# VH-VL binders against Protein NifQ (nifQ), part 6

Target 1, 180 residues: Protein NifQ (nifQ), of Rhodobacter capsulatus (Rhodopseudomonas capsulata) (p20629)
Amino acid sequence: MLHFPDPFATGPGPVIPAEALGFILAQGLRECAAGLGPLTARLGLSGADLAALRDRFAPGLELPDLDLPRPEAGPDQQAIETLILWRAGVATPEARWLAAILARRSMETRHLWEDLGLPSRPWLSGMIAHFLPGLAAANARNMRWKKFFYRQICSDAAFSLCLSPSCDDCDERAACFAPD

## First folded at step 1 (VH-VL)

Design p5 (framework fv_pimurutamab)
Fold by ESMFold2-Fast, scan of step 1:
Structure p5 (fold): chain C 180 residues (1-180), chain A 121 residues (1-121), chain B 107 residues (1-107)
Amino acid sequence: as target 1 above (180 residues)
Amino acid sequence: EVQLVESGGGLVQPGGSLRLSCAASGFTVSRYYVHWVRQAPGKGLEWLGVIYSGGRTDYGNEFTSRFTISRDNAKNSLYLQMNSLRAEDTAVYYCARGHYSSSWYKYFDYWGQGTMVTVSS
Amino acid sequence: EIVLTQSPATLSLSPGERATLSCRASQSIGSYIHWYQQKPGQAPRLLIKYASQSFSGIPARFSGSGSGTDFTLTISSLEPEDFAVYYCHQSSSLPYTFGGGTKVEIK
C-alpha cells in the first residue's frame, strides 16, 4: 500500500507526487459534492482509471460512480492531451492519467495549479517533472502552464485556432512569465 | 523525522486553568490538520478537537466551552487552552497529526508521547 | 455521535496464535475505520487505515476487513511484540470517535 509522506518543512521544495494527486482528487470530490458534475467529468477520466489512480495514490478513498465512462473531450481538450502525451518522454499509466487531468482542467478559467487544488505552482511543476519529464523540459522558460499549452497547440496547428494570444503579444508580457 | 512533543502538563486544582503546548518538527504545522486526543488513566482514547490548516477549529461537544485550540506558525507549535478544569479532565493529552489538507484529515499518522494532566485538590 | 463497540474486551492468547478483533459501528461508516496499537506508557501507533489498507512499515501479519458496520482486525500469527491494546477509530463524521479497546494479553 502507498502511504503519503510529509510535505517538506521548508515549504514548496521537491513535490511529493502522491500528495499532489491527493489534492487533485480532493478538488474533484468537492466539485462533485457541489453539484458541478460527476467525478469522471471533473477530472476527465473513466471510472476505471479513477479507481486505478485511487488504488495507487489514495487507497481506501470512496469515490462516486466509478462505473461511468470518460466523457467525450472537445477538440481543444484533445489537442492539449495529445500534446502532453507526445512531449511526455514516458508512456506510463500515471502519465496517461495526468495528461487527461491536465487537459480537462486547462478548459477551466483559473490558473491551472489553483484549479487543481494544489497549494502553489511549484507543486504543479514538480508533479509534471516527475510524471511527464519531457513536458517539464519543454517549458524551459517557466511559462504559466495553461499559456504554454495554448501557445504550443496554436503553433503546432497548420491553419487551426489559437486559444490565447502569445505572451509576446500581450501588453503585460512580464505577467506571462511571472511566478505563481 | 516527524515528531510531536507535548508539554505543559502537571498537577492543577479543580477550577484552575492550564495551557498545553505541542511542538512540531519535521513538518510545517500550518499545512496540516492537527488534533488533540486524551486518555484517562486505564481508559480508552477520546477525541477532543482539531485545528484545520486554514485555522478553523472543531471540538467534541463536551469541550466547546472550556477548551480552545490554537497555533503559532512562527514557532511551529499548537496549543490547548484548558479552563474550569474538573477531576474528570485528568488524562494524558496527545497531539496527533492528520493529513496535509481538509480532504485527507481522516486518520492520525503521527502522535506525540503525551503530557499528563492531573486535576486534584 | 457514532458509537464503536469493540469485542472482546480482552483476548488471552499465546505467541503463534491467530487473533481476530471486532469493531461494530452504531451506523454505517463505509470504510472510514482505522486501527491503532497502544503499548503501556506509549502513544498509539497507526496500523490499518480505511478498513483494510496497511500503513507503511506495518508487518504483513496485520490485516483489516469489513465495511458498513462490522469490521475486523486480524493478526495472523502473534509475535511477542503484538501483545498490546488495539483501538478502532471512525472518521465518517464529526465528532470522531474511538472504540473502547481490545487488550491482547499473553496467558
Scores: ipSAE 0.000, ipTM 0.448, lowest interface PAE 19.2, mean pLDDT 80

Design p6 (framework fv_pimurutamab)
Fold by ESMFold2-Fast, scan of step 1:
Order: structure tokens, then sequence, then C-alpha cells
Structure p6 (fold): chain C 180 residues (1-180), chain A 122 residues (1-122), chain B 107 residues (1-107)
């Protein structure tokens, strides 16, 4: 895929939302090659959704592991995915794929843009603004994205008594209340 | 007015090859996913493979070495090349379009051809 | 490969009765199950997408439910044209797989 930037290149450059998905696929492929698990597990997508995403944004790219099962999502991952879909502001296939990817990668330990393989935080924010405009608007204070997600699922549960666990039952309580 | 029409079926000896065609009208194959599905006489449905709008393909594990899906955008048609045919490949072969539903892509096979019968006999 | 098991294999009922068809997956498929109807000599017809979403033109008497491993197709009151074979299909994992089918036949 010559039109996708090299994910190892360093530089701010302009944010091109479609190319952000190329970086995310490249990150997943690197982790598969390192033996961390199948692509379906690393990106939180079914083989069918991965094939659709590749067809849309990286036609001709060879993807492994499309026949291996996606692991079941834990409660925090499910809550984050539900939050993103509810706040998305659109009902596109890209919004659904990205919600699943963002929820899965939020379970990793670094900044979300790093765990997605993006060049910088503006690439993540630009991608979210393009594909998930309602979610972008909801993060008006420009909070770090994983912290925003954990705080939202905890705070929304505490304030609305939703089906998601309250912040007191949240495994990520420290992330909910930590300062920026 | 959206239609798929399969053709090219017939009687083939074991070990033979056959190419099936699927002609689309009322929509563009390069804008949709299209699947091949088969059904042996008196048995259930079996998924063979898919060609994506971008031209990439995926197959069921039993079919990767013997079956190839291709597309001719100018003719708005797709093909299934079948090699090294066996008696157990005897079936009706369908092509089926994956549909767009309320702006959501690729849910289910909503438009099917009538099927073409392939009989592998000796 | 995800195996889908449909039960019963045959369901014998009269017009006006309620039909309940089951599909069980060998592993969790979330809500990623589709249902199809097939009449003798005809191609399958899509009924339900992603467990519960009725396809365009499908009568309201058809409904689907379930998540995880257990799914149900319900026909609230059988019409003569509903006597057919019904298949479930999963899209959670490649390769795509179908259940063995349930034949709904007139008693």
Amino acid sequence: as target 1 above (180 residues)
Amino acid sequence: EVQLVESGGGLVQPGGSLRLSCAASGFTVSSNWVHWVRQAPGKGLEWLGVIYSGGYTDYGNEFTSRFTISRDNAKNSLYLQMNSLRAEDTAVYYCARDTLWFGEDYYGMDVWGQGTMVTVSS
Amino acid sequence: EIVLTQSPATLSLSPGERATLSCRASQSVSTYIHWYQQKPGQAPRLLIKDASNRATGIPARFSGSGSGTDFTLTISSLEPEDFAVYYCQQRDNWPLTFGGGTKVEIK
C-alpha cells in the first residue's frame, strides 16, 4: 500500500483520517508477527470486519488470522464500545469498526495513540473528529482519550444508574479520578 | 430489478475443471461484496468464499487450493473456477450479494441467483 | 470453524400455530447470526440480520432473538407459505458457516 505513510517514520505531518486506519492495521500486524496473538484479538474485530476495513482503506493488503476467533470482551471493553457508539453522532461502518478498535486498544497500557500505532495524539484526535464527530465533541476539555473513556463509563454509571458497573465497582478506578 | 444469474453448471468427470459465471444487473459488482454458496442435493448450505468490492478474496478452508473467485468489472460479472472436482462437489452453486442496510455495510446475503447445478460423476 | 447446531431437525405444525426454532453456536458469536428461509427448488431468502433485525419486505410475524451462543427464530402465527427449511448463519469468524437447517412442515 504505497499511499499509506510508513508507520515507523517520525514527523507531525497533516492528519489524514483514512491513513490513520493504515497505521492501526500496521500496528496489529507487527503484534501478530511478534507472537502477541491473532489480528482479530489485537484489534478487537471479527475476521469479516477486518476484511471489510482492509477492503475500504487498504485494498490488496494481506491480513493473517481472519479465520481465528475474536476473544470475548470484558465488561470495561464492552462499556467503552457502547459509550463510543452512543456518542458517535453517526451510524457508519467506520464508526462501528473504530468503536471496537478503540475499546480493545484502551485495554493496553500506554497512551491510546501509542497503542494504536499512530504518529502522535493529533492523529488520534483527528481520526475521531472525522469518523466519530459526536465523541470528539464530548471530549471538549481535550482529556487523554483512555482517561476520558474510563472516567465517562465510571461517571455515567454513577450519575445515571446505567447497566454498566458504577465507578466504585470499576476495576480502573484510579484512571477515573487521576489528575491529567 | 436487482438480479444475479448463475450459469456454466453441468456434468463433469472426477478430476475435471469447470468455470461458473454469475452475471449481475441492477447494481455494480465492484461496489458490493459477492459470495459463493453451495448446496448438495438434500443437504444444507455451505459457504465457499467471497470477493470484496476492492477485488480481494477469502475462502472456506476446504476450498482455498481448488477454487478461485474472480471478477470482470467491464462485464459486471464474477466467476468461480473449480479444479480437481470430486463427487462430493456435486451441488447447486449460488452467487449472492451482501447488502447495505440503513447505511450499514455487508449484513447478510440479500439477493441470490437461482443457482446452477454441478454434477461430478463417475 | 464455528459449528451451528439447529434444533429440532423437523418441526411439524399446523397453520396458525407458533413456531420456535433454535440455533446454538459452538462458541460465542455475539449477535452476529443471520436467518434464511428456503423453499424447495428456490434460492434462500434473507429473513433476519444480526440476531433481531428484520430484512426489508419480511412480514412482522418473523422475529429473532438471542446473543452469545443461543439464538431463536420465532414465527408468531404460521401462514401456508411459511412451511420451508430455515437456516442460521454466523458472521463472527471466518469461514462463514451455516446451521444444518430446521424443516418446518405441515402436520
Scores: ipSAE 0.000, ipTM 0.469, lowest interface PAE 16.8, mean pLDDT 81

Design p7 (framework fv_pimurutamab)
Fold by ESMFold2-Fast, scan of step 1:
Structure p7 (fold): chain C 180 residues (1-180), chain A 122 residues (1-122), chain B 107 residues (1-107)
Amino acid sequence: as target 1 above (180 residues)
Amino acid sequence: EVQLVESGGGLVQPGGSLRLSCAASGFTFSDYYVHWVRQAPGKGLEWLGVIYTGGSTDYGNEFTSRFTISRDNAKNSLYLQMNSLRAEDTAVYYCARAPDYGDYYYWYFDLWGQGTMVTVSS
Amino acid sequence: EIVLTQSPATLSLSPGERATLSCRASQSIDSYIHWYQQKPGQAPRLLIKYASESFSGIPARFSGSGSGTDFTLTISSLEPEDFAVYYCQQYSSWPFTFGGGTKVEIK
C-alpha cells in the first residue's frame, strides 16, 4: 500500500544460506499442511533430495513425504531447470536442489521470492548468488527472476515449443508479470 | 510539486508523423515505469504502451508498428514517436506513471499528465 | 484480450444518494483490477487499486469489492465533486484493458 520505489537500490541485502533454505522448507510445509500436495510436489524434489537438503541445512527438522518420488515436471518447468543448471557455473548438489526448487516455484502465481517463502527479494538474489553464481551474473539487468527465466527459455530455440502462454509472450509481455 | 506535463500535440495530416513529449518533475523519474494512454473525443481510455525502468517497451497490438516509446532519464522526459497517423488516432494522449518496486508489478497509474490533443485530419 | 463491461453506462442521481457501479470481466482476473475517476476536461485519478484497496487520500465514501469476474465500485453518499466518469482497468492479462466507463451525472 506504501508507495516506495526501488527499496533495494544498494544491492541484494543480507543472505544466510541455511536460513534461506529454512524459509523455503517452512513454506513447503505450510502448503503441504494446507492440503495443496505432498512436500515433494510443492518443492519439486524427490524425498531423497529433501532428506539430503534437510540434513545439510536444517538438521533435526521433521519432514513428511520422504519416501515419495519427484513428480513429473511440465515443459516450462523442465526448460527453466535446464537453463538454471546450464548457467549455474558450478555442479554442486546444492545447485541441483536449488535449480529444481526455483523451477518448480516459478510455476506459482506470485513473485518468486514470495512463493519461496523468503522475507524479501534480496534474500532470493543473495541465495542465487551464493549457490548459482553464474546464473546471478547472467541477470545483469536485475530483472524479476520469473521474467528473466521466461525470457531466457523463449530466446533459446531448443526450449521454444510454445506449449504455454509464457512462450508466446516472451517479449516483455503479460506472462512475465503479476502483482503480489 | 509532483507532476507530468505532456506537449507536442496538434493538427497533422493523415500519413504524417508527430512526436509527443512528457516532462516529469518533483520525483525520481528513473524509478518509474511510464505509460501512454489515449482517449478519443467522447470515448473511453485505451492503453497504448509502456516503457520499463530498464528501457524495454511493450505496446498494444494495434500500435506495435507505428508507435515508439522512449525515455531520457537525464532530462526526466518520456517520448512517443507516432508515424503513419490515421484519422482514428485523433485523441487526447496522456502519460502516466506506475511504481517500480523492483520485483513488484502493481501496474496502477498513480499520476497522470493533463493530456495533449492530437488531431489527424485533412 | 480481456473485455471489461461497465454497467450502467449512465447513472442519474442526486447528491446524498448511493452509487453502485459494476465492472464485469470476460474471464477471471482474480483481484487484478483498479478503478479511476475522470472529471470533464481532466486526467483520470486513481481511486481503488487491487479491487478493494483505497489509494492514499481517497475519501472513505469510495469502496471497491469483488473478485473473479464481477467487481463493484460503491460511493456511499454522493458529493457534488463525485459527478464524473468512472473506469475500471485490468492488469491480469496482456494487453491491459479499460472498461467503457460509467458516467455519474446529476439528475
Scores: ipSAE 0.000, ipTM 0.466, lowest interface PAE 11.6, mean pLDDT 81

Design p8 (framework fv_pimurutamab)
Fold by ESMFold2-Fast, scan of step 1:
Structure p8 (fold): chain C 180 residues (1-180), chain A 125 residues (1-125), chain B 107 residues (1-107)
Amino acid sequence: as target 1 above (180 residues)
Amino acid sequence: EVQLVESGGGLVQPGGSLRLSCAASGFTVSSYAVHWVRQAPGKGLEWLGVIYPGGSTDYGNEFTSRFTISRDNAKNSLYLQMNSLRAEDTAVYYCATEGYDYVWGSYSPYYFDYWGQGTMVTVSS
Amino acid sequence: EIVLTQSPATLSLSPGERATLSCRASQSVGSYIHWYQQKPGQAPRLLIKDASNRATGIPARFSGSGSGTDFTLTISSLEPEDFAVYYCQQSHNWPYTFGGGTKVEIK
């Protein structure tokens, strides 16, 4: 069943991780409709994986581009996806789909939760805690997720060649992902 | 049904502090992202900051050190604490809620669908 | 941050005429452009969301179009109450940014 936000909901509701994937699909669909590329490219998934994800979390939702392969990922996207899978703590299909989505969307310039079409930052963190529990535990300082990914990758590469899209506002880009 | 009402504006001397309030009715403020937007006399709109449902905040870079957004869930109200005020902070301050509009296959978040009337802050000696 | 450039800065027209307002983004914002109307002494009012969807209660004479970097707000036949300042806003990139506004004034 696909859920949607209730604008008149009362009280603080819990983050619903399964519904978060519905928001992500809706975001990809809106971008596809706007001419930004096929759904497989917007979410970093093959058509087969999109169909499986849709069947599990948004049954009945009509998706385009289900006959297309997953587009080739650049080196930064591949490094982030590998990091997420290494840290995931589980080996589920949902973890693999989410790792691919998070790595792809980390290539965009907005805050990750916003870029994914989620209502707020806690929705992203709650979804990660549910589907990628080892990754959630690794971010013990509640660092912003894209900065965390680039910092982990930069740490592994001695910071010398790292660039973060989310550091566009920083005159000293190296300082944006350096450890304190 | 949905309404936002700002208050607390007035005349402040340079270097002074002021706290603005934004009272919400017709919805639960803790369930939505609520933003502060300001407008200097005769000028355009400038985004200042936001508080998310979980209570975390983000600010524009120019505002991070001097402005703090907070929320009181029991009073269904939002606050903007302004410190070290300068003449350039003279503006009408609005609170605005971040809208949600989801229909299957069409999600339209992050527009400002409800605004308060604004409260005027004048920084001068 | 994404810069939104609105043109013209002022548009002088008579009631009954068509108004066409432009909003150009420094980089692609998909369809995440929203339009607001502001009258003197009032808060902004949402007109159009997601480039082309009218907000509740907004008359059919208002329409939006565009995608990527070029967006247009059209008022098919100006009514006296439509003379106001119009702002575009993007929600593609954080922080959210507004255009400088277009003032639609009586000729």
Scores: ipSAE 0.005, ipTM 0.463, lowest interface PAE 15.4, mean pLDDT 79

Design r10 (framework fv_regdanvimab)
Fold by ESMFold2-Fast, scan of step 1:
Structure r10 (fold): chain C 180 residues (1-180), chain A 126 residues (1-126), chain B 110 residues (1-110)
Amino acid sequence: as target 1 above (180 residues)
Amino acid sequence: QITLKESGPTLVKPTQTLTLTCSFSGFSLSTSGVGVGWIRQPPGKALEWLALIDWDDDKYHTTSLKTRLTISKDTSKNQVVLTMTNMDPVDTATYYCARLTYSSGWYDYYYGMDVWGQGTTVTVSS
Amino acid sequence: ELVLTQPPSVSAAPGQKVTISCSGSSSNIGNHYVSWYQQLPGTAPKLLIYDNNERPSGIPDRFSGSKSGTSATLGITGLQTGDEADYYCGTWDSSLSVGVFGGGTELTVL
C-alpha cells in the first residue's frame, strides 16, 4: 500500500474492466437521479451505445433514457474525443464508448477518476491501459489525464480550442500558450 | 528517504531582496506528478501559502505577493529557489519548503504536501 | 482576507472526541480535495489527511476527515495529550489559482 498520493508511483493498477464500467454507470445513474440530466448527456453516449455497453459489461441492469440520441459535444469535448480515438491503438466498440465517456467527463470540474465515479486514479489508468493501450503508452510520464488531454489539444489546434471561456482551469490552459 | 532543507540569510534589511534555496534528496523534480512549494509562517500566526513549481515547470504565486515573488527550479542540483523583492518587517517569518504530490487527475490543482523541510527563520529588521 | 475559516481554538479532555471545521466556497473546498496538517509546538507541519479522508501510513485511525459541500471536518477520537497542536486545513482555490490554508485551530487537551 502507498503512504500517500504519488502520481509517479501510481501507474496502471490491476483493474477489472467490467467493475470499472459498473462504477461509471453508477455515477451517471446517481447524477441522472439527482436531476442533472439524462444518462445520455451525463455519459456522452447515445441510448443505443449505452444499451450495448450495458449488455456487455452489466447485463440485466436497467438504464433510463435508452431511446434518446447522443447530445452534441462542444469543441473541447469533441477535440478530446478525437485525440483519444487517434491515440487509442485499437478500433473496438469499447474504445469508441470509452473515448466518448472520457471526453464528456473531462468537461466536469474535478479529477477525471472522481467525475467517473472510480475509486482512485489507478482504476482510471488501468482501464485506459486495457481499453485504450495506445493512449496509455502516449502518457508515458504519467501526467494527470485531463492535463494530458488539454496539452495535446492545445498543441494540435494552434491553441484556438483552449481559448474557450468555458475553461474552469484558465491558468493551466494559459500554460499551453507559453513559448518554448 | 526524502528530505528537504531550506537555506538562505537569517537577517534581511527592509527593501532588500530575499533569496531562499530548497535543497532536496530522495526524489527528482523531473518526476511526473511532483512539485515543490513554499509556505511561510510569521511568529504566532497562521501558515501562508506562497508559491509552487511542479515537474511540468508550471509556476503559481499567491495573489497578494505575485509581483514580488519568483520561483524557479534547477533539476540538475535538486534545488528550488524562491526570490522575494522589497522585503518589509511584516515579511518576518519561518519559511518552509515542502514536496507536493498530486492526489490524482489534472483539473484539480490541489497538492498534498507530504514532506516538509525544517523551516528557516528570516528576520527583517529596520 | 481569510479564504478558509476554522475556529481559532477547540478543547476537550483526554479520551474525548473533537471535531475541527473548515469552511470555504465553491472555488476551493467545493471543487477540490482537502488536506489536514498537524503542527506540534516548534516543529514543521505534518500531513495528517489527504484527498478529503485518506490517512498516510503511520497516522492512527483516531484521525479522520470528511467533506460535505463547501465545508470539511477533521475528527479526532480518543484524545491524547500528545495531540495538543495547531491544526490546518488546506486546499486549492481555482478562482485565484493558488493554494490556501485555513487560519488554524489550536487544540488544547485539558
Scores: ipSAE 0.006, ipTM 0.507, lowest interface PAE 9.9, mean pLDDT 82

Design r11 (framework fv_regdanvimab)
Fold by ESMFold2-Fast, scan of step 1:
Structure r11 (fold): chain C 180 residues (1-180), chain A 126 residues (1-126), chain B 110 residues (1-110)
Amino acid sequence: as target 1 above (180 residues)
Amino acid sequence: QITLKESGPTLVKPTQTLTLTCSFSGFSLSTSGVGVGWIRQPPGKALEWLALIYWNDDKYHTTSLKTRLTISKDTSKNQVVLTMTNMDPVDTATYYCAHKGRYYDSSGYYRAFDIWGQGTTVTVSS
Amino acid sequence: ELVLTQPPSVSAAPGQKVTISCSGSSSNIGKNYVSWYQQLPGTAPKLLIYDNNKRPSGIPDRFSGSKSGTSATLGITGLQTGDEADYYCGTWDSSLSAVVFGGGTELTVL
């Protein structure tokens, strides 16, 4: 049986990493059930990585189709994942899983915390601070996470990427094209 | 036409490392969605899955043997290699490699091992 | 230990029908797709059924598959001497994160 977290459990309460990942798994499962694709595609993880993540943070939760591979990622998704891993400050399995999830969900159109099914933006920031401390430190100006990712990959590409459709979809275009 | 063929030593001593190579034709591991798995069968016993590798280098291993198993691919040579450490007489079996149907292939074969190699027999004895 | 249970043997005469069962649990057959493999003596396994009830090209319609709850069934009608073989069911087990196979069923054509 699949279990979903309480959708009304919202607010500025403390971020608990296991609960944050529970919300993310629930969001992926809802999209899978709605016919949007397998869980591996919705979260950008292999079935093996999903099983390992489940065993650590949601033991006993039954996940479907764990024999499926991680789908190939487009160039923007790959660039964001590489950026997150480079800035992570740690090399844990949890950091690698979260980097893949954050990169995949950054391809959706909503604010990152909403796309992930989290209760609020502080839940996203708190989860990043716990699992990706170097990345959290790098976002010293408290920029919105998806804006921060696109700004960084635009800057790293000497602004050539800022001319692509993905850069036009940045939260703030001026920041994407601004000099460092 | 897809074909696979296993190769490696037919006799290994206890504690040695086994290395098996799967050489294939009729498909490429650079093709999105393609995978290759390894399955073994001790004489007169059931099939036992060992490992699986996909085109994107995603790897899966049976938990009971995970610390002993390594699977890798050489896409340019059309080969997948399985390595198993610390061989024991109980590991005596016929070892098969098999094609896993393409992920989201129109045929739907991606949930099955649709084409198998002929198998190579490995005997572990002193 | 095997997580998928098959009868060790079945037998019937040419022209008859046989069914081979495969029993699992909610973590494997209950939520995942079942495949069936035919292994003739001295040969590699051959895919016979995939996705519970689909036949690969070249497999005659005498072979059929079905799944209900935590069990799957392989049906063979119009039994022929060339069908004498071992038959294995297989699926993914979500709890083990592993491909699992049944213990196999030896079909003898009398």
Scores: ipSAE 0.019, ipTM 0.626, lowest interface PAE 6.5, mean pLDDT 83

Design r2 (framework fv_regdanvimab)
Fold by ESMFold2-Fast, scan of step 1:
Parts: C-alpha cells; structure tokens; sequence
Structure r2 (fold): chain C 180 residues (1-180), chain A 124 residues (1-124), chain B 110 residues (1-110)
C-alpha cells in the first residue's frame, strides 16, 4: 500500500551468503551445546539437509546430529515455510533450506536477525534478497520480517481477527490458526 | 522535550493563499515511522483532519480539499509547511500541527504531541 | 460530514462513571486502531488513549478505551470537575486514505 525505504539499510553492506549461513550454523551449534536440543531441531532441517548445506557453504565443518530426521513442525511454522516457498521466486535447494530455517526461527521470541546470530538486520534482508528474491520483492513496505510473515499467514487464513494488526499478539495470533 | 509550534498570518483575505509553518524540536522527520500532520478546528466545531507527511516523504490529503492543499517538509530545519489556496471565510479556524510517533502495518495511527494552534481568520 | 459518530454531549456527577461511544465502519474503526483526545477549553487537544486501549505516560488509569467491531468506547471512572472537556475519537480510514475524527462529545460534570 505505502512504499517505505528500508529503515535499517545503511550503505553498501557486504552480505556474503556463505558467511551469513556460517553465523546461522554457529548459533545453532551454540544452542545444541547448551542442551536446547539437537541441531536438526534448532534449525528445522533434516540431518541430510544440514550435511548438504554444510558441504555447499562450510565444507569440512563438523556438525552433530546429521543422522536425525527433521522434527515435526507446528501449524504456524508450516504456514510460514509454505509462504516463503510460494513467494521465493526460485526453486533451488538453498531456497528450501533457508525457508525451513526462517520458519523455525520465527517461533523464537527475539528479533529474527538477532535470533539467527546475524550481525544486523541488513544481513538478514540481504540474505533473503539473494536466496529468496521473490520474497524480498513481496515485502514492499520493508516491514520487520517476523511481523511480515505473521501478517501474511493471518491474511491467508481469511479471519477478521487475522486481518487486523493485532494478529501480532500471542493470543490473537494463535486464534488466526483455529480450525475452519 | 518534544514541542511543535505553528506560525503564519492571522488574517487572510478571500481568494488568497495561506501558508503555515510547523516548527518542531525534540525529534526528527528522518526517523522511521515518524510523521507530522495538520488538523483544523473552526470556532465551536469539530476537529477536521487536513494533511499528513511521513519521514519518507509520503503525503496524504483530505479528499474534499486535496486540490487546494500542499504539504512539504524541510528535514534539516525541522519544519513542515502547509499551503492552502483560494481561502474562503468558511476556512476560518484554529490550525494545529501534530506528530505521529510511529507508523507501520502493526502500529496505530495517532497524534501524540500537538502544537498550541494558530488562529486564521478569513475576511475582507 | 461525520465519518465517525459520537454523542454531542454527556453529563455525570463527580465520582460517577461515564462512557463515550464512537461509531464508524469497516474501512475505519473496523480495520484500524482507535485513539482518543481530550480538549480542555481554550487549549490544544491532548492524547488520552492510543492503539484502542493504551495510555500514554501521565494519563491516570481511570481513563480506559475499548473497541468492538466498528465501534469504540472511552470510559472515565471517578469523574472530576477537571474532566470537563471535549473528547474526540480518531482513526485512519483505509477507503479514503485519510485520517478521520469524530464529531466530538462535550462532557459536563455536575
């Protein structure tokens, strides 16, 4: 509706995809080491997908839990992942891996870029523009990414409550996913 | 401390153009989500929304007066200017400028600080 | 013309409770947050309530707001003589791409 510039974009920032994924893997490894769960659960990926991601962007890095399956995703996580894949604009393995990671980490309570272990918001926006160009284009108002995801999935649910800005509240967001 | 103050002529003749300046301190129109709007109130009547400008230079005007209204900002001077053409006695009112502290899809639209108002009388 | 409808006046005695309604449509109150403003005689309006039910710092808890469907309500408990003022609701109208205010309600105490 309104076009707003990205309020956190500052000059030419070097977003290196391998380095961005490296930060994300490092964050998952820290949480795994802290006993919060296996790496597959922290990043929302199967062990096979983690191995492929590692081979692509961090070859030679030792990762735990590569024999485990992807954990079951709740309805909010599945809806966000489906939205990202539908909007991706590409059909690459990297797009699928990032969609799963972004959907999983959107279930946490911190700002998405901070939760992912990225240095700043432009790193998240730049990574999304690189791997998910159609999704980047869809966020025309430069809304904060987690709010954008929840607003979009609430709209897809077609409930009056889900069409209101208040869908970002925990109780109201949960109501958006009530059965048909 | 956040302050806004309106300035301009107190008396305007019919058919003339009115120019009002809102000078503010304690915040910047370069800040994400911030806006400044203009509201008027004829003597003994209700508040009437006129126009709004956001940090990104997006502009909005009330439909009934859109062809007569221009809003602009000078971010470096902390000023917002409203111009209204073809003044008529019915435009006699107190004119206020007011701040919107934050706006996006998840935030409400509201004015948190208001200027004191400047009274403009339109007569021959 | 009025896009948002308020009663023109309300009155109550000191210490009583009063409510002021604001009625709109799906394009304004139905889809957007509501704010409320207090205007004491001869002064500029002051923000009382924003985002339907939130109070700015310094506004006492005897002032409250609520929204249901296409209508909003301002509640004032423990009414004081200093509450005599005009009260306005405000919101964004998505179909007009413009802000809108109610017609105002004059509150008389005693």
Amino acid sequence: as target 1 above (180 residues)
Amino acid sequence: QITLKESGPTLVKPTQTLTLTCSFSGFSLSTYGVGVGWIRQPPGKALEWLALIYWNDDKYHTTSLKTRLTISKDTSKNQVVLTMTNMDPVDTATYYCARIPYYDFWSGYYFDYWGQGTTVTVSS
Amino acid sequence: ELVLTQPPSVSAAPGQKVTISCSGSSSNIGSNYVSWYQQLPGTAPKLLIYDNNKRPSGIPDRFSGSKSGTSATLGITGLQTGDEADYYCGTWDSSLSAGVFGGGTELTVL
Scores: ipSAE 0.000, ipTM 0.470, lowest interface PAE 17.0, mean pLDDT 81

Design r3 (framework fv_regdanvimab)
Fold by ESMFold2-Fast, scan of step 1:
Structure r3 (fold): chain C 180 residues (1-180), chain A 124 residues (1-124), chain B 110 residues (1-110)
Amino acid sequence: as target 1 above (180 residues)
Amino acid sequence: QITLKESGPTLVKPTQTLTLTCSFSGFSLTTSGVGVGWIRQPPGKALEWLALIDWDDDKYHTTSLKTRLTISKDTSKNQVVLTMTNMDPVDTATYYCAHRGYSYGYLEDAFDIWGQGTTVTVSS
Amino acid sequence: ELVLTQPPSVSAAPGQKVTISCSGSSSNIGNNYVSWYQQLPGTAPKLLIYENNKRPSGIPDRFSGSKSGTSATLGITGLQTGDEADYYCGAWDSSLSVYVFGGGTELTVL
């Protein structure tokens, strides 16, 4: 008799913010150890921001690459980060860190919650509701988060977040709707 | 050209299960942004939204009928199926399926192309 | 029973202008796009307005939409006999994760 959170469930679930960010740091560390790049590149944060995040939510955890700057982000990653910050409803350091992480990991191919090392989708939604309450409210239809991000950056023409000149053609639109 | 057509029984007895099929052409439910909804209208009354299924298999149901409604898709057959259990005379209505398309900057949350509707009478 | 509030009927003479209101709450109209649908007698509904104020191809500019706060308005100018129909507003409701229609407005052109 095993009971696990439904990984395909939508909506907020129980979340412990420190534990959620601990899973994210652990995932980044595994990828760094596997040779996929420095921790700053895996999580989309400067070394200084990673140190501050670690001190806040995972004190005593040893992190590599803390002297490196934040890596350059491509246009889709920048558009998603801008959307998250615009919708965040708050201006906290935690909101800025999470916006950068979510935008960076949205560039990967797995479901966002799985890619972040979280136990299930409700953990992702709960973390977003805690740190980015305005963004949580904006996902009114309880869409998969990566799908929501790509739909928003392509549909918000008035906000000017779709930075590609061909974003509105059929090929660009398909890319903007990448699966969660 | 997008077209949708509803099919199913026109007469259902109380307590029976209704199964309606929406057959469509001119689009695919694998296309990002696309969905199909079901809406009903009792004779002389207002439109009532029932359910929606989208390209990512996200399913939505009206709150009052959620336990009675099931929506599913068969992308290989270009069909969406709505099932409603425990039919009652108050469920007598014309049932419509409709396309929800998404185009950059518009059509999200709008039902732009509708089927002709199929009339279902619930009577003993 | 959640429905958006519309007047049950409205009437005007040919050539005149009519407006149909649609009132909701912050969880539906306040935070989401509003659409308007026209239903001619004996036919399926037809989309008139989407995303508050945009018209699909083929819809004449006599039809317009607007939204302010938790209310939306459909405007019809240059009324024609062929405009006699039921008109429905619709919007997604964020708190319930459902699509909700208005109660409908019967337009009579005298």
Scores: ipSAE 0.006, ipTM 0.496, lowest interface PAE 10.9, mean pLDDT 82

